# VH-VL binders against Uncharacterized protein B0228.1, part 18

Target 1, 207 residues: Uncharacterized protein B0228.1, of Caenorhabditis elegans (q09220)
Amino acid sequence: AVVTPSIENHKMENASVTISKVPISHRPRGFTAGSDSKKLAVQRFKLLISDFLSDAQLSKSIDVAAVGMHKGKSMDDILDDVYTRLRRTLSTKQISELAKAQKGLVEDLDEKSAKLVKARVKRMIVYSFDPAAEQIHKYATRPSMAFALIAETINERFVGSVKDLIRDVLTPKEYDIFRKHYHPHIFKLDNIGNNTEAVRTTTHETF
Below, E stands for the ipSAE of ESMFold2; O stands for the ipSAE of OpenDDE; V2 stands for 0.75 times the mean of E and O plus 0.25 times the DockQ between their complexes.

## First folded at step 10 (VH-VL; framework fv_masavibart)

Design C2 (from X2 with light chain Y34R; at its last look DockQ between E and O 0.16; V2 from the best seeds 0.00; counts 0 for: pae E 16.2 > 2, off the site)
Fold by OpenDDE, look of step 10:
Structure C2 (fold): chain C 207 residues (1-207), chain A 121 residues (1-121), chain B 110 residues (1-110)
Amino acid sequence: as target 1 above (207 residues)
Amino acid sequence: QVQLVESGGGVVQPGRSLRLSCAASGFTFSKYWMYWVRQAPGKGLEWVAVIRYDGSNKYYADSVKGRFTISRDNSKNTLYLQMNSLRTEDTAVYYCARGSEYYRSDAFDIWGQGTLVTVSS
Amino acid sequence: QSALTQPASVSGSPGQSITISCTGTSSDVGGYNRVSWYQQHPGKAPKLMIYEVSKRPSGVSNRFSGSKSGNTASLTISGLQSEDEADYYCSSYTEYSTLVFGGGTKLTVL
């Protein structure tokens, strides 16, 4: 009688990560409304989030997002719309790189776990952008205003907070594996300045 | 100078409560994950609890879960450990320790001197 | 959670190299690169010697090095000195977002 060890599903008690919504405290200062705001959003996205997409691809993605936000669509739906559109415009090289990353993630975590990791990451992104989307829906009367608000939202503090949330909701193993396959080429997961994590200059008093 | 100073330790009877404090100085407290680690006399190190830099997430060792509560006041640069329903096995030196900035690494580069908690009948 | 397995004690002569092992599982030591090592002298707080398996904090001697293979992490101390006599503890993340310590190793310098 092969006693199949009952894998006691230790119910990972969902520690309700009360994800504190980073208050987007900064009232949009003087919205330089127009093509410049969109360009700024593209540049900030490239700098802080990902260099993987072309300017044209990002510009169009921001258009979709801005319109969606203005209309009051959910961030989840907006991200799906953006993804659907991007799939049509990706280069062979980009597709190959994404496929490689996905394959690696699945190899290291298995298919189910990889899917869950991606879902959690998406949730954190949705969660983080929800306040901005709400503001845009409420206050943006023109698409140009939406662009400005998006550009303002994509800043070092905000993006850093999103990265922190992603890291916090993943196990260390999941995060390391995710980072291994997606950073930095697809996603910039490290915070600017955290390169110093390696040099904890704690002057340890020489005992 | 970067420093952590624990306080609030003492002798208590089983079933009683005690609150420990850890005062932080010399660094931006609100950026760091903070930890409690304890060491029973003549024994090894045991992780007790961790709290995120903004207090939004907390984790506990199974041995203290449901009895201990970790909290922080970033305005006062202070970490707390509320200990309820104390047991004799909770007798230990309790250390507060600093983790990494923003990211959770569970490597502690700064330690307090510790505060002794003795639970005895 | 079961403590990581360390030898109870190790010893060496001045100038020698010694290695302390820390054995866990694929759910902790073997799962990711979040292994740390601490030195503790009697009556003192622990001191971080190695983090993330092999990284050394500022001010820690280059005589201390860390590595990992499978589910076993190792701390190597080269050029052993009398001041190295202490207790050494390893630690690791777990898949359950907890931290686990090893049982500790007493290092004696002969």
Scores: ipSAE 0.014, ipTM 0.567, lowest interface PAE 7.4, mean pLDDT 85
Fold by ESMFold2-Fast, scan of step 10:
Structure C2 (fold): chain C 207 residues (1-207), chain A 121 residues (1-121), chain B 110 residues (1-110)
Amino acid sequence: as target 1 above (207 residues)
Amino acid sequence: QVQLVESGGGVVQPGRSLRLSCAASGFTFSKYWMYWVRQAPGKGLEWVAVIRYDGSNKYYADSVKGRFTISRDNSKNTLYLQMNSLRTEDTAVYYCARGSEYYRSDAFDIWGQGTLVTVSS
Amino acid sequence: QSALTQPASVSGSPGQSITISCTGTSSDVGGYNRVSWYQQHPGKAPKLMIYEVSKRPSGVSNRFSGSKSGNTASLTISGLQSEDEADYYCSSYTEYSTLVFGGGTKLTVL
């Protein structure tokens, strides 16, 4: 039987950032072939952050993730290790320019709100790594979305719309699916610094 | 065949405005990041501006920021560069260039022939 | 003036190899794997020769190769031919979401 790809599948395929389109080394140092789930998680991580990090930063982050997977760490622990490494490798200028690119303003979030935003970003990254996450499997890889959320988490003083970062890296169809599938939780991040009240309301709720 | 054709160049006095057009054919224009690159006579290449495939995001070189506006009309397969407050140092051949489908690669596989803009008395 | 530094000229004989350097900073060439190389013949639009530091578009001869070490990217042309005589430009993404070109290198095939 003939199967004709849907318009959605065609757009998802064309919009995906594949490893072959990533300018950074695809062979992380110290990673040995593990289970298929470990290999898939490494590949998803490469796609996840390919547009955000420099070659050196991405390679270092992949190495940290691969080591954690080899040691049998949970996805949450691996992501915490990666997040810690990314924070150490980003320059003050890179953080400042990300903030400027969105709104031209940098403001502090209160401690409680920052922790809730970090939890939401971590959850989204976990879903991107988890091969059982139906939404991620069904609606294709969203490395640019995850990178935008990671950028927001790295700089908790970041004021502005995460929407602009996400929109730069998703196709129109991917963005429609992103908004539909992850709203209201992710969509509320669009208003950090522009609508702090909406963010506070959302971050007080369970995911 | 895939083709980009620039138009709208000419001689213009300093302080005036000019609008360049780039007509695209042979590919799905609405999927591609598009760029303007210029080259002053006898000099090297200089990036001017980029626009996302859907027109939502735009970035400019510092030398033109606040004076030039990049835009596109996907229904007409046309890219535009509105040049205001022109200076003699804006004199150059202006090229339209195609980036990648959906993904911002900043690698230009297709270029137009260029259109000359001369800013003088 | 260009933000990326290239030698003004380079020369070689047919069959030889030459290398053109492109030096930036950690905020452009050194920070990202988004270096492209373009070939320009007199009176013609540029042609993409290398993208993402080392990748070659379909239809570009394997005599052309790219690499990067630290803040310096390099274009190497092996087995020089007369038709390789042209101006060569590097470009890079920057941390400001802008693009910058090198000053260009004139290759003369003697």
Scores: ipSAE 0.000, ipTM 0.445, lowest interface PAE 16.5, mean pLDDT 66
Fold by ESMFold2, look of step 10:
Parts: sequence; structure tokens; C-alpha cells
Structure C2 (fold): chain C 207 residues (1-207), chain A 121 residues (1-121), chain B 110 residues (1-110)
Amino acid sequence: as target 1 above (207 residues)
Amino acid sequence: QVQLVESGGGVVQPGRSLRLSCAASGFTFSKYWMYWVRQAPGKGLEWVAVIRYDGSNKYYADSVKGRFTISRDNSKNTLYLQMNSLRTEDTAVYYCARGSEYYRSDAFDIWGQGTLVTVSS
Amino acid sequence: QSALTQPASVSGSPGQSITISCTGTSSDVGGYNRVSWYQQHPGKAPKLMIYEVSKRPSGVSNRFSGSKSGNTASLTISGLQSEDEADYYCSSYTEYSTLVFGGGTKLTVL
């Protein structure tokens, strides 16, 4: 466990928490490229992170992310690219549900706090995925090879660590209000059920 | 079999110290947030402290803040509670409780059987 | 006031359904969907029965269910059995970043 000093860490001292770094591990064993790895990444994303998006929407988002990671783009730019492409495919219902969640967040906090909460959540995602993106840039010779690395990154330990960081970077009130409006439909914030052993044996260690 | 076993309870005078231990088995201890919860004789449950799975963050109830220290040794699968400046109102059965894997949880799915601490002159 | 109010006791006959209430405020039960219920037999450790208002952990009978309305959470036990006789505690997250428990309810099976 390592404390990483930063200007943002200083800003959050009043939250009575510290931010720990997500561990980096080895290149995944049995790396393969292609359609099977992307389908696995979609399945793991839906299981651990969110089933708000369709398989087609997730597949396109993973394509955009894999290309960006392969090219060495920053995670900030990659997330912006994903959003830009994804918004073209959102249904009227999905747009309405996102708007309702945002409205609820603003109403229960205020506009400034709601904006900060979402920025902090994005920041923890960026912080957590940067090491995996760096490995994908270095080792994947084609964007399609990135799919296996993305699928291996999306595992219970890694996703759990990201959820911990999100909880720790927000006050309890901010977290509960964010959770109230986004969980579980838009973003899964709770640990998955008691079938952890079976899920663990089908995933690899965290990057 | 998933188990938590507390030890180190006893009878002490006010102002003295005790150290409690909680031995974990049957699960990967280093993945879990861990809690101490106490129960005064004939009374209800009271949260005492929590520690992150890697030991990096610790939080305490106001009633014990500055007097108690939670810690863990992941190589020994053991949770600790150092209790200093004990008061008669600290008399309770102390439970070790397991939170969630990696994610901080308000629900405790595994509990130990408890160890009794009696603070009396 | 962070204390959660539970009835001191409740009773029922085998096969009946009973409900135990847990009343807090908008700063705890009403403000967050982070209510849990624990069963405790005499001399034993508590056991988690319900978390996040209505979720049942693996290994807990489907006879146990939870709900919330306003500032009051409820634990319902259907098909009451003699082994259900125990103390039941609710807990809730608070706006002060703490956890609070109710005073407990003794369930007697007649």
C-alpha cells in the first residue's frame, strides 16, 4: 500500500481519507487477440461495472478505448472519445435516465457539488486505468490485441479497488447521494454476490 | 470454513490498556475491510472502528477516538484493537466483523464469537 | 438523534408472518438505502440477514425480506419457525459518516 502525494490529495484532506494506488501486475498469461476477447470484456463490464449500455454500445466503446490505448492517448482523451461516439447511439430512454440521475444529484447536493462529485469519479477511473493503458500501448501491436488486456483488467479485485477509491474520494453524504441516483442501473457500486470464487477463477490479477 | 476468532479480553481497571486480536481463517483476509463492533452486557450493538483491506485507512467512533487504535497484519491474517485509557463504559463483548471484498461496506456478513472486556475498579 | 427505534418485543405463532420496524430520521434510514438487519441468538454473534434495505445474502432463507418507506425500515419474516426466536437489530448509515444500530427487538415464537 503506497500513498501517492498530489495537489488533489491535498484538496481532499478534509474528507479524512487518503488515496491509495491500484497495484500494477504482470502482462496477462495466455494473451490472445480477436473477437472472443472483446466479447469477454463486454461480459465482464456488464457483470462488474454496468449493464446500462447494450452489447453493441459497449462493443463500440471498447473499440474506441482499445484504439486510443494502442495509440498512447491519455485516459482523459480516451474517455472523451468514448463519450463522443457513444452519445450518437444512446436511446431516448437512456438519455432521459441519465438526465434524471443528473437532476437528482444536483437537487440533493447543488450544482457545484454535483459537478465535483462527477469529476472526482472520472479522476479515479483515469488514475486506475492509466497503468493498464500504458501496458496496452507498449505491448499490443494491434488494437485488436488490446481486447484481451482490457478484459483481464476488468476483474473483481481491480474493479473493487476502483469502487473503493470512488467511495474514499467522496464524503459519505456525497457517495450516498451519487449511489442513490446512479446505482445500480447506471453504475454498479456494490460488490457482486457470494459467487466470488467462481468469478475469481475466470479472471486474472489486477494490473 | 470462514471464521473470525477474537482473543485478549479480560478484567482491567479504569485507565489501563488492553490489546485485542482477531484471527481470520477460511478466506483471503487481505481482500477485506475489517470492523470492530461492541455490545455492552444486556445492551445493543455499537460500531467501534474500521480498517481498509491494505491497512491504509482507519476510522473510529467518536466514543473511542484518540484512545483506540485499529491495525492489521495481513501476513498473519490478524486484526488488532489497541485499547488505551479504558473507561467503565468500554465494558462490552468485542466482536470482529468482516466487511466487503475491496469495497467499503456497511454490512458485516461474518462475525466472530466475541471476547469480553470488563473495566471495573 | 441518531438512535434507531425498534419495538422492544414482538411475538408470533409458527407459520405466521411478522414484521419488525426500525424508525430513524431523514439523516439516516430515510436519507440512505444502507439499512441492514442482524439476527442474534442468545450468547451468539450476530448474523447478517438483510443488507441495503432489501438484499438477502447467500445462505439466508427467502422467508426473510426487507423494505423501507420514508424513515422506517421493516424486516418481514414469513412462515415463522421456532429457530427464528432471537434478537433482531437494524443498522443504518448516517449523514455523519457513522453507523448506528437500533436497540434490538426480541422475537418470541409461541
Scores: ipSAE 0.000, ipTM 0.435, lowest interface PAE 16.2, mean pLDDT 80
ESMFold2 (binder alone), look of step 10: mean pLDDT 94; pTM 0.952

Design C3 (from X2 with heavy chain Y103R R104Y, light chain N33K; at its last look DockQ between E and O 0.02; V2 from the best seeds 0.00; counts 0 for: pae O 7.3 > 2, off the site)
Fold by OpenDDE, look of step 10:
Structure C3 (fold): chain C 207 residues (1-207), chain A 121 residues (1-121), chain B 110 residues (1-110)
Amino acid sequence: as target 1 above (207 residues)
Amino acid sequence: QVQLVESGGGVVQPGRSLRLSCAASGFTFSKYWMYWVRQAPGKGLEWVAVIRYDGSNKYYADSVKGRFTISRDNSKNTLYLQMNSLRTEDTAVYYCARGSEYRYSDAFDIWGQGTLVTVSS
Amino acid sequence: QSALTQPASVSGSPGQSITISCTGTSSDVGGYKYVSWYQQHPGKAPKLMIYEVSKRPSGVSNRFSGSKSGNTASLTISGLQSEDEADYYCSSYTEYSTLVFGGGTKLTVL
């Protein structure tokens, strides 16, 4: 029996070393009223990314982000603005927890490596949100419309992809150390199982 | 066609400065991290510098830190390397290379032809 | 900066399979998912042959394959041809965000 080697036509996928940006397929569908969308964004953020911040802190952070994106600010600047604002509103407990995490990270990696890891993580976040920011800038006619887009962007698939990206750009050791100090209290780095049934998207108003 | 073309190489004396350029065509230049890599005659490849797609972040090899400056003009689809305080050990073919949309892929799918920099007394 | 370790040279006859190793530490080849291989002919720019340990760019022959075990990445060239004679370099990032290359391997086709 002449086993004809099945020439698996490996379709030379045009492997452009281009990391497939998660196709934000979201043409701006009709965005619901700004307040409900903002609440949804806060809820999704807490569920999928971090519950470290209070609802009030997150709400204000989303305001800054929405306005920044609408104005076409860079994601780096937006994150810096958010951070600057948050630093002024953090509780003593929150500050302590962040300090502890940072200290742990430095102790395990040293100061230089810790800084680099944080920078890489930030970069991946920026990279991942850039397309959303561009869409908001392009299609949002007012900042309140940005809330809906932000809420839509913060979904399990997207957040999962960001987490994967972060994992991919860190060594296993770096990732484990980062996770050790930041997960789950500051950042939820593990993939949340399919239990996200509950955050149903409210009805999109037609533009 | 996707292409990178280096220019600006030449012979210079130690302590002098030189500026290299890399012209990009055939792709959205502003989406990619860009790299300079050099190769001394008869030697291996050495990373020199990298710059973020928007120019907001730059990194250098220790061997060139403080002396070289990487920059880019996305409106002109051009990458630059300003080399100051040149040393004999900087003698190499300098390549510009296209990275990924994010830094840490370490895969350069597009290379220029290289430009020779010779530092000699 | 510590270069990745490659053999200085390898040789093979036409039609044979050869393997080039690239050994690092747990903080570079062993640590990062992204290992790349480049082919360089004399007087030419390097060409990407493998990325992310085992992926081939478009236009690269299926005779080239990549793998990794522990802290060692490997490039395998099957069905060796005369045109495969070149220098081969591996690359990866270190835990300190430094890009490193191997010392290069000269492949001779006998």
Scores: ipSAE 0.017, ipTM 0.557, lowest interface PAE 7.3, mean pLDDT 83
Fold by ESMFold2, look of step 10:
Structure C3 (fold): chain C 207 residues (1-207), chain A 121 residues (1-121), chain B 110 residues (1-110)
Amino acid sequence: as target 1 above (207 residues)
Amino acid sequence: QVQLVESGGGVVQPGRSLRLSCAASGFTFSKYWMYWVRQAPGKGLEWVAVIRYDGSNKYYADSVKGRFTISRDNSKNTLYLQMNSLRTEDTAVYYCARGSEYRYSDAFDIWGQGTLVTVSS
Amino acid sequence: QSALTQPASVSGSPGQSITISCTGTSSDVGGYKYVSWYQQHPGKAPKLMIYEVSKRPSGVSNRFSGSKSGNTASLTISGLQSEDEADYYCSSYTEYSTLVFGGGTKLTVL
């Protein structure tokens, strides 16, 4: 997991996370800007967010996102673009798994509530990533330069804060039902180091 | 029936501390996110802090981070704001407000009457 | 300060409809954010009028409606009445983990 000293953890210590102005630092050895940075972003996404998609699917999705961020598109539009492209590449098994998750969500909630839960989850993703997208638009002169900034954004502290916010905007029942059908394969909803003491130990190390 | 009552406001010099309380009645306090919002004289509303219904998470405005601490005691149906290192720009009416049941949101449907904090030398 | 921009004042005559705007940046308010609206009469606490863009709490007149288009949320008051004269605030999310209010709009009923 990546530790970013300028970002506070919201989990247990009344900390806050400021997404904008995250410094570009603390890259793992063996990675550089550009192609290696996209590979890092894929690896971090699979570790922290979801391993539902293949490396190729994620690599293409990051390409689409980087182009959209470079162009200054809203995160709503970027996510729509990614989904539109990605759906063409989903396997029959992936499609079946998504359909099963959606069916389960609708059966355990009603159709209206299921739509609202998914909208709230998407809204928190958009809210959380939009400032990073703005920084990428402002500072990356080409879409390929965005990969390092994307990889930097996908870190344990930031992703953990997004997961906390997703939990916070749902009722306990809605969260448990969403988790039942989507976690962990489609979306990872637990933070790495669920034990507060273990998270504190690793989070307090700095370089 | 449903009521929020703030207390603990007053006049204080810069650099000092105050502790605000908000007593809740008429609803199940432990189900609700609770908020502090302030309004400087003649100015608009400013969100200050929020605390999760079970106390497990908190958020603060940048202007008060590190100086203010929100807390709650669900056994006493009471919300608190500890304000340290007070500055003249903290002068305001402080409202406690009830948020949504279980959800973090920007919808505050019940407000107290407010308590005035004046920070003046 | 908030990224949410409201006009400082608006005015209308009784019986008319008026609209108060709440604008973020092209990436802040549009599409992904809930917006709430508050009414505040002089010397009183704010009152929630609209939440989740367009929903009304119980006891709020259907003369009040909310909408969002592009990066601008709008509060519309139809059939304007003298008691509608007040300050109006929008609220939303602008940065991660923060809630913000707009600067406020003074509504004058002529």
Scores: ipSAE 0.260, ipTM 0.669, lowest interface PAE 3.9, mean pLDDT 82
Fold by ESMFold2-Fast, scan of step 10:
Order: structure tokens, then C-alpha cells, then sequence
Structure C3 (fold): chain C 207 residues (1-207), chain A 121 residues (1-121), chain B 110 residues (1-110)
């Protein structure tokens, strides 16, 4: 079912499209400025990530992340909160399959690899090319692995995109909050991604 | 003042249906996850059901799946629990409870007074 | 009904401290930071005492504290008073996105 966006939703979607099409150097500074209130902070966060959530269930969890950022939570805590709420949007069947596949996924791994995989699935954090990634790939057809891969993708895309736009779209106060709570490992991964040679070296080191 | 008031409890025979209501006041009802929790006479607390603030997602305890339906009407600030195919073991005081204001914790900071449901022949 | 293990009863004297345990698994208490504790006096609705393992709501005495180690969460009540005599329940979020309560502990202040 196609629904016509409300006036506020239409304005939000138009702003998102405009931001996506205009180079950051040509975007007006303070384009999201107008208030230091929680309501505006949530709206700005929604604008920045509206194009990055492809699943309606995932999109509906953004309130938790936005509130966490406004309250100064660490990125790890925010991602844990988002993961917790995403689980509540899953069907009973998906939750059951997730539990079965997580158990199956780690049963064949050594203790160190199992711990790393469990940490990544729970927190949706990518530190490097996982040494266990080859084993993870074996389970890509299972619902739990599809969920974990989607969660990692949303984390990578939404945070990376916000990082790319941060200087021009957040107020100085919002930038300070975001900067304090942006997880350091994501910046490290981004820096590696800007260098093709570093990416290949990292991949070979983990496999 | 923040308040939850349950109604609709009573005595009902096994296999029949009953609908509970919970009237909310003093807060923006449409922003909170809402819960039903029950307590059998002289026994402990048991979670029954939860509903997302917009009514889109619902979760149930295994003991009531397929028989109970949670719903809400945000325009009336009211939470509902439709109980079908009632069993004697459903006899309990039913509480409605408000979830966390920030939606990242499942703590129940506000509770209703409870309404007694007795399923007996 | 309840998946979490609590002692059926605990006793203490006025002015002393007691601890109530709540034991689950890695898929509930051990896996998540969303453990809550409730106090219930006879004939009354439960009252939230602790949420997110160790946080107190406004209006709850600092004599109440919460902690967690592995699969076990604990509620500690210091400086016991007669009004603390009540039933205490823990609850936890689970890996299945459901909620489970403990069986409850009756605290007697001797």
C-alpha cells in the first residue's frame, strides 16, 4: 500500500533527496539548524538516515538511535539498543530461526572465533575483516545471518553517511555529541576503505 | 497526573471470551510501548503481551498465543486485551503497565491497579 | 511461567543488609543489560525499584542497589526497615524478544 507522505514527511524526504544530490561543499551550512530541542535532533537524524534504511521494520527502530544520540550514549550502547529493538520487530518465526542459526553458526568454530562472531552479531560492529568471515559466509542463506548482514550494512552505511555530512548538517552542539559517541573503530575502517592497498592487506592478515 | 485504570474483569466460564480495557491519562500515550502482566492468586508475576507505541508490533507469552489479542486506540488513549478460549489457569489479576519513556528499556514505571478475571465453572 | 530462579524467601533484621539473587542464562540475564526489580506489598500493584541492572527511578531509596555478574543479577537492600517487607520480583529481556519474571522472593524483616 502506497501512502502519500504528510507535509512534514514530504519536506523531510525532499531535504534528504536534496542532500544526496548536492556535493557537501555546496550545501548551506546550518541547513538543519533551527532548534536545540530533542524534537529537532530526532528530525535531523531521520533526515540523515532516511535513504539508508531499505526495510520498513529497520526504519521504525530509528527513534531509539536518535534518542540515544541526543542523550549522549556511546555508539556501542546505541547500536545495542537498536539491535534490541530490531529484534522486537521480527516475527516469532524469524526470532526462532535466528536463535537456531546463531547456535549452529558457532558450534563448528574454535572458541576465539565463536566469541568474535557472537560479539559482532550482538553489537553490529565491524572492526576488521573477521578471521571467521569465511565460516560466516557458509551461513549466509540462514535468516539469522541475513539479519546480521543487514544490521552490519545499516550500521556501516548510516554511520558513514552521517560522518560524511556531519560538518554541514549538524549544529555545533549536535556535532559535539555525535563526535563523543561515534565509535573509534568505524573511523579506522573508513580510513582503510580510502586506501585500496590497505584494504587488501587487512583482508590477507585476517584470512 | 500519570495514571492507568483497568476495567472489564469479572467471572466467566471456561471457553468463553472477555475484553479488558486500560485507560491512560497524564502522558502522551501514543509514544509508549504498553504491556499486560498478570498474577494468579497467591502466585508470581507473568508477562502476557506487549504492543508497540503505534500498534504495528505485538508479542505474546507462549501460554496465551493464539487465544489473546493485544490492541490499542491512540485516539482514545486506551489499551485492550481480547481474551478468547479462556481456561481456569487464566484466572489472575491483570495489570496494564507502561514501558520505558525512551523505548530502550523494558522497565515498567507505571502500573494500573489491576482487574480480577476469574475463569470458573 | 517464570524462567528466572529466585530464592522463595529471605530474612533480615532491621538495620542489616540482605541480597536477593536472580539467576537465568546467557540468553536473558547473562546476555543483556535489561534487568529490572519490582517490590510488591500485599494487595498492591508492583513498584519499579531498579531498571537496567543498577539504575534507580526517581523516588526510590538509595538503600536499594542492583548488580549483575555472569548469569546472576542481585538486588541488595541495606539498612533494612519494616516497610521493606514485601515480595520482590526480577525480570529480564530474552533472546526471543520476550520478557520473563523470576518466581519471586518473600522478604521478612524479623
Amino acid sequence: as target 1 above (207 residues)
Amino acid sequence: QVQLVESGGGVVQPGRSLRLSCAASGFTFSKYWMYWVRQAPGKGLEWVAVIRYDGSNKYYADSVKGRFTISRDNSKNTLYLQMNSLRTEDTAVYYCARGSEYRYSDAFDIWGQGTLVTVSS
Amino acid sequence: QSALTQPASVSGSPGQSITISCTGTSSDVGGYKYVSWYQQHPGKAPKLMIYEVSKRPSGVSNRFSGSKSGNTASLTISGLQSEDEADYYCSSYTEYSTLVFGGGTKLTVL
Scores: ipSAE 0.000, ipTM 0.441, lowest interface PAE 17.0, mean pLDDT 65
ESMFold2 (binder alone), look of step 10: mean pLDDT 92; pTM 0.945

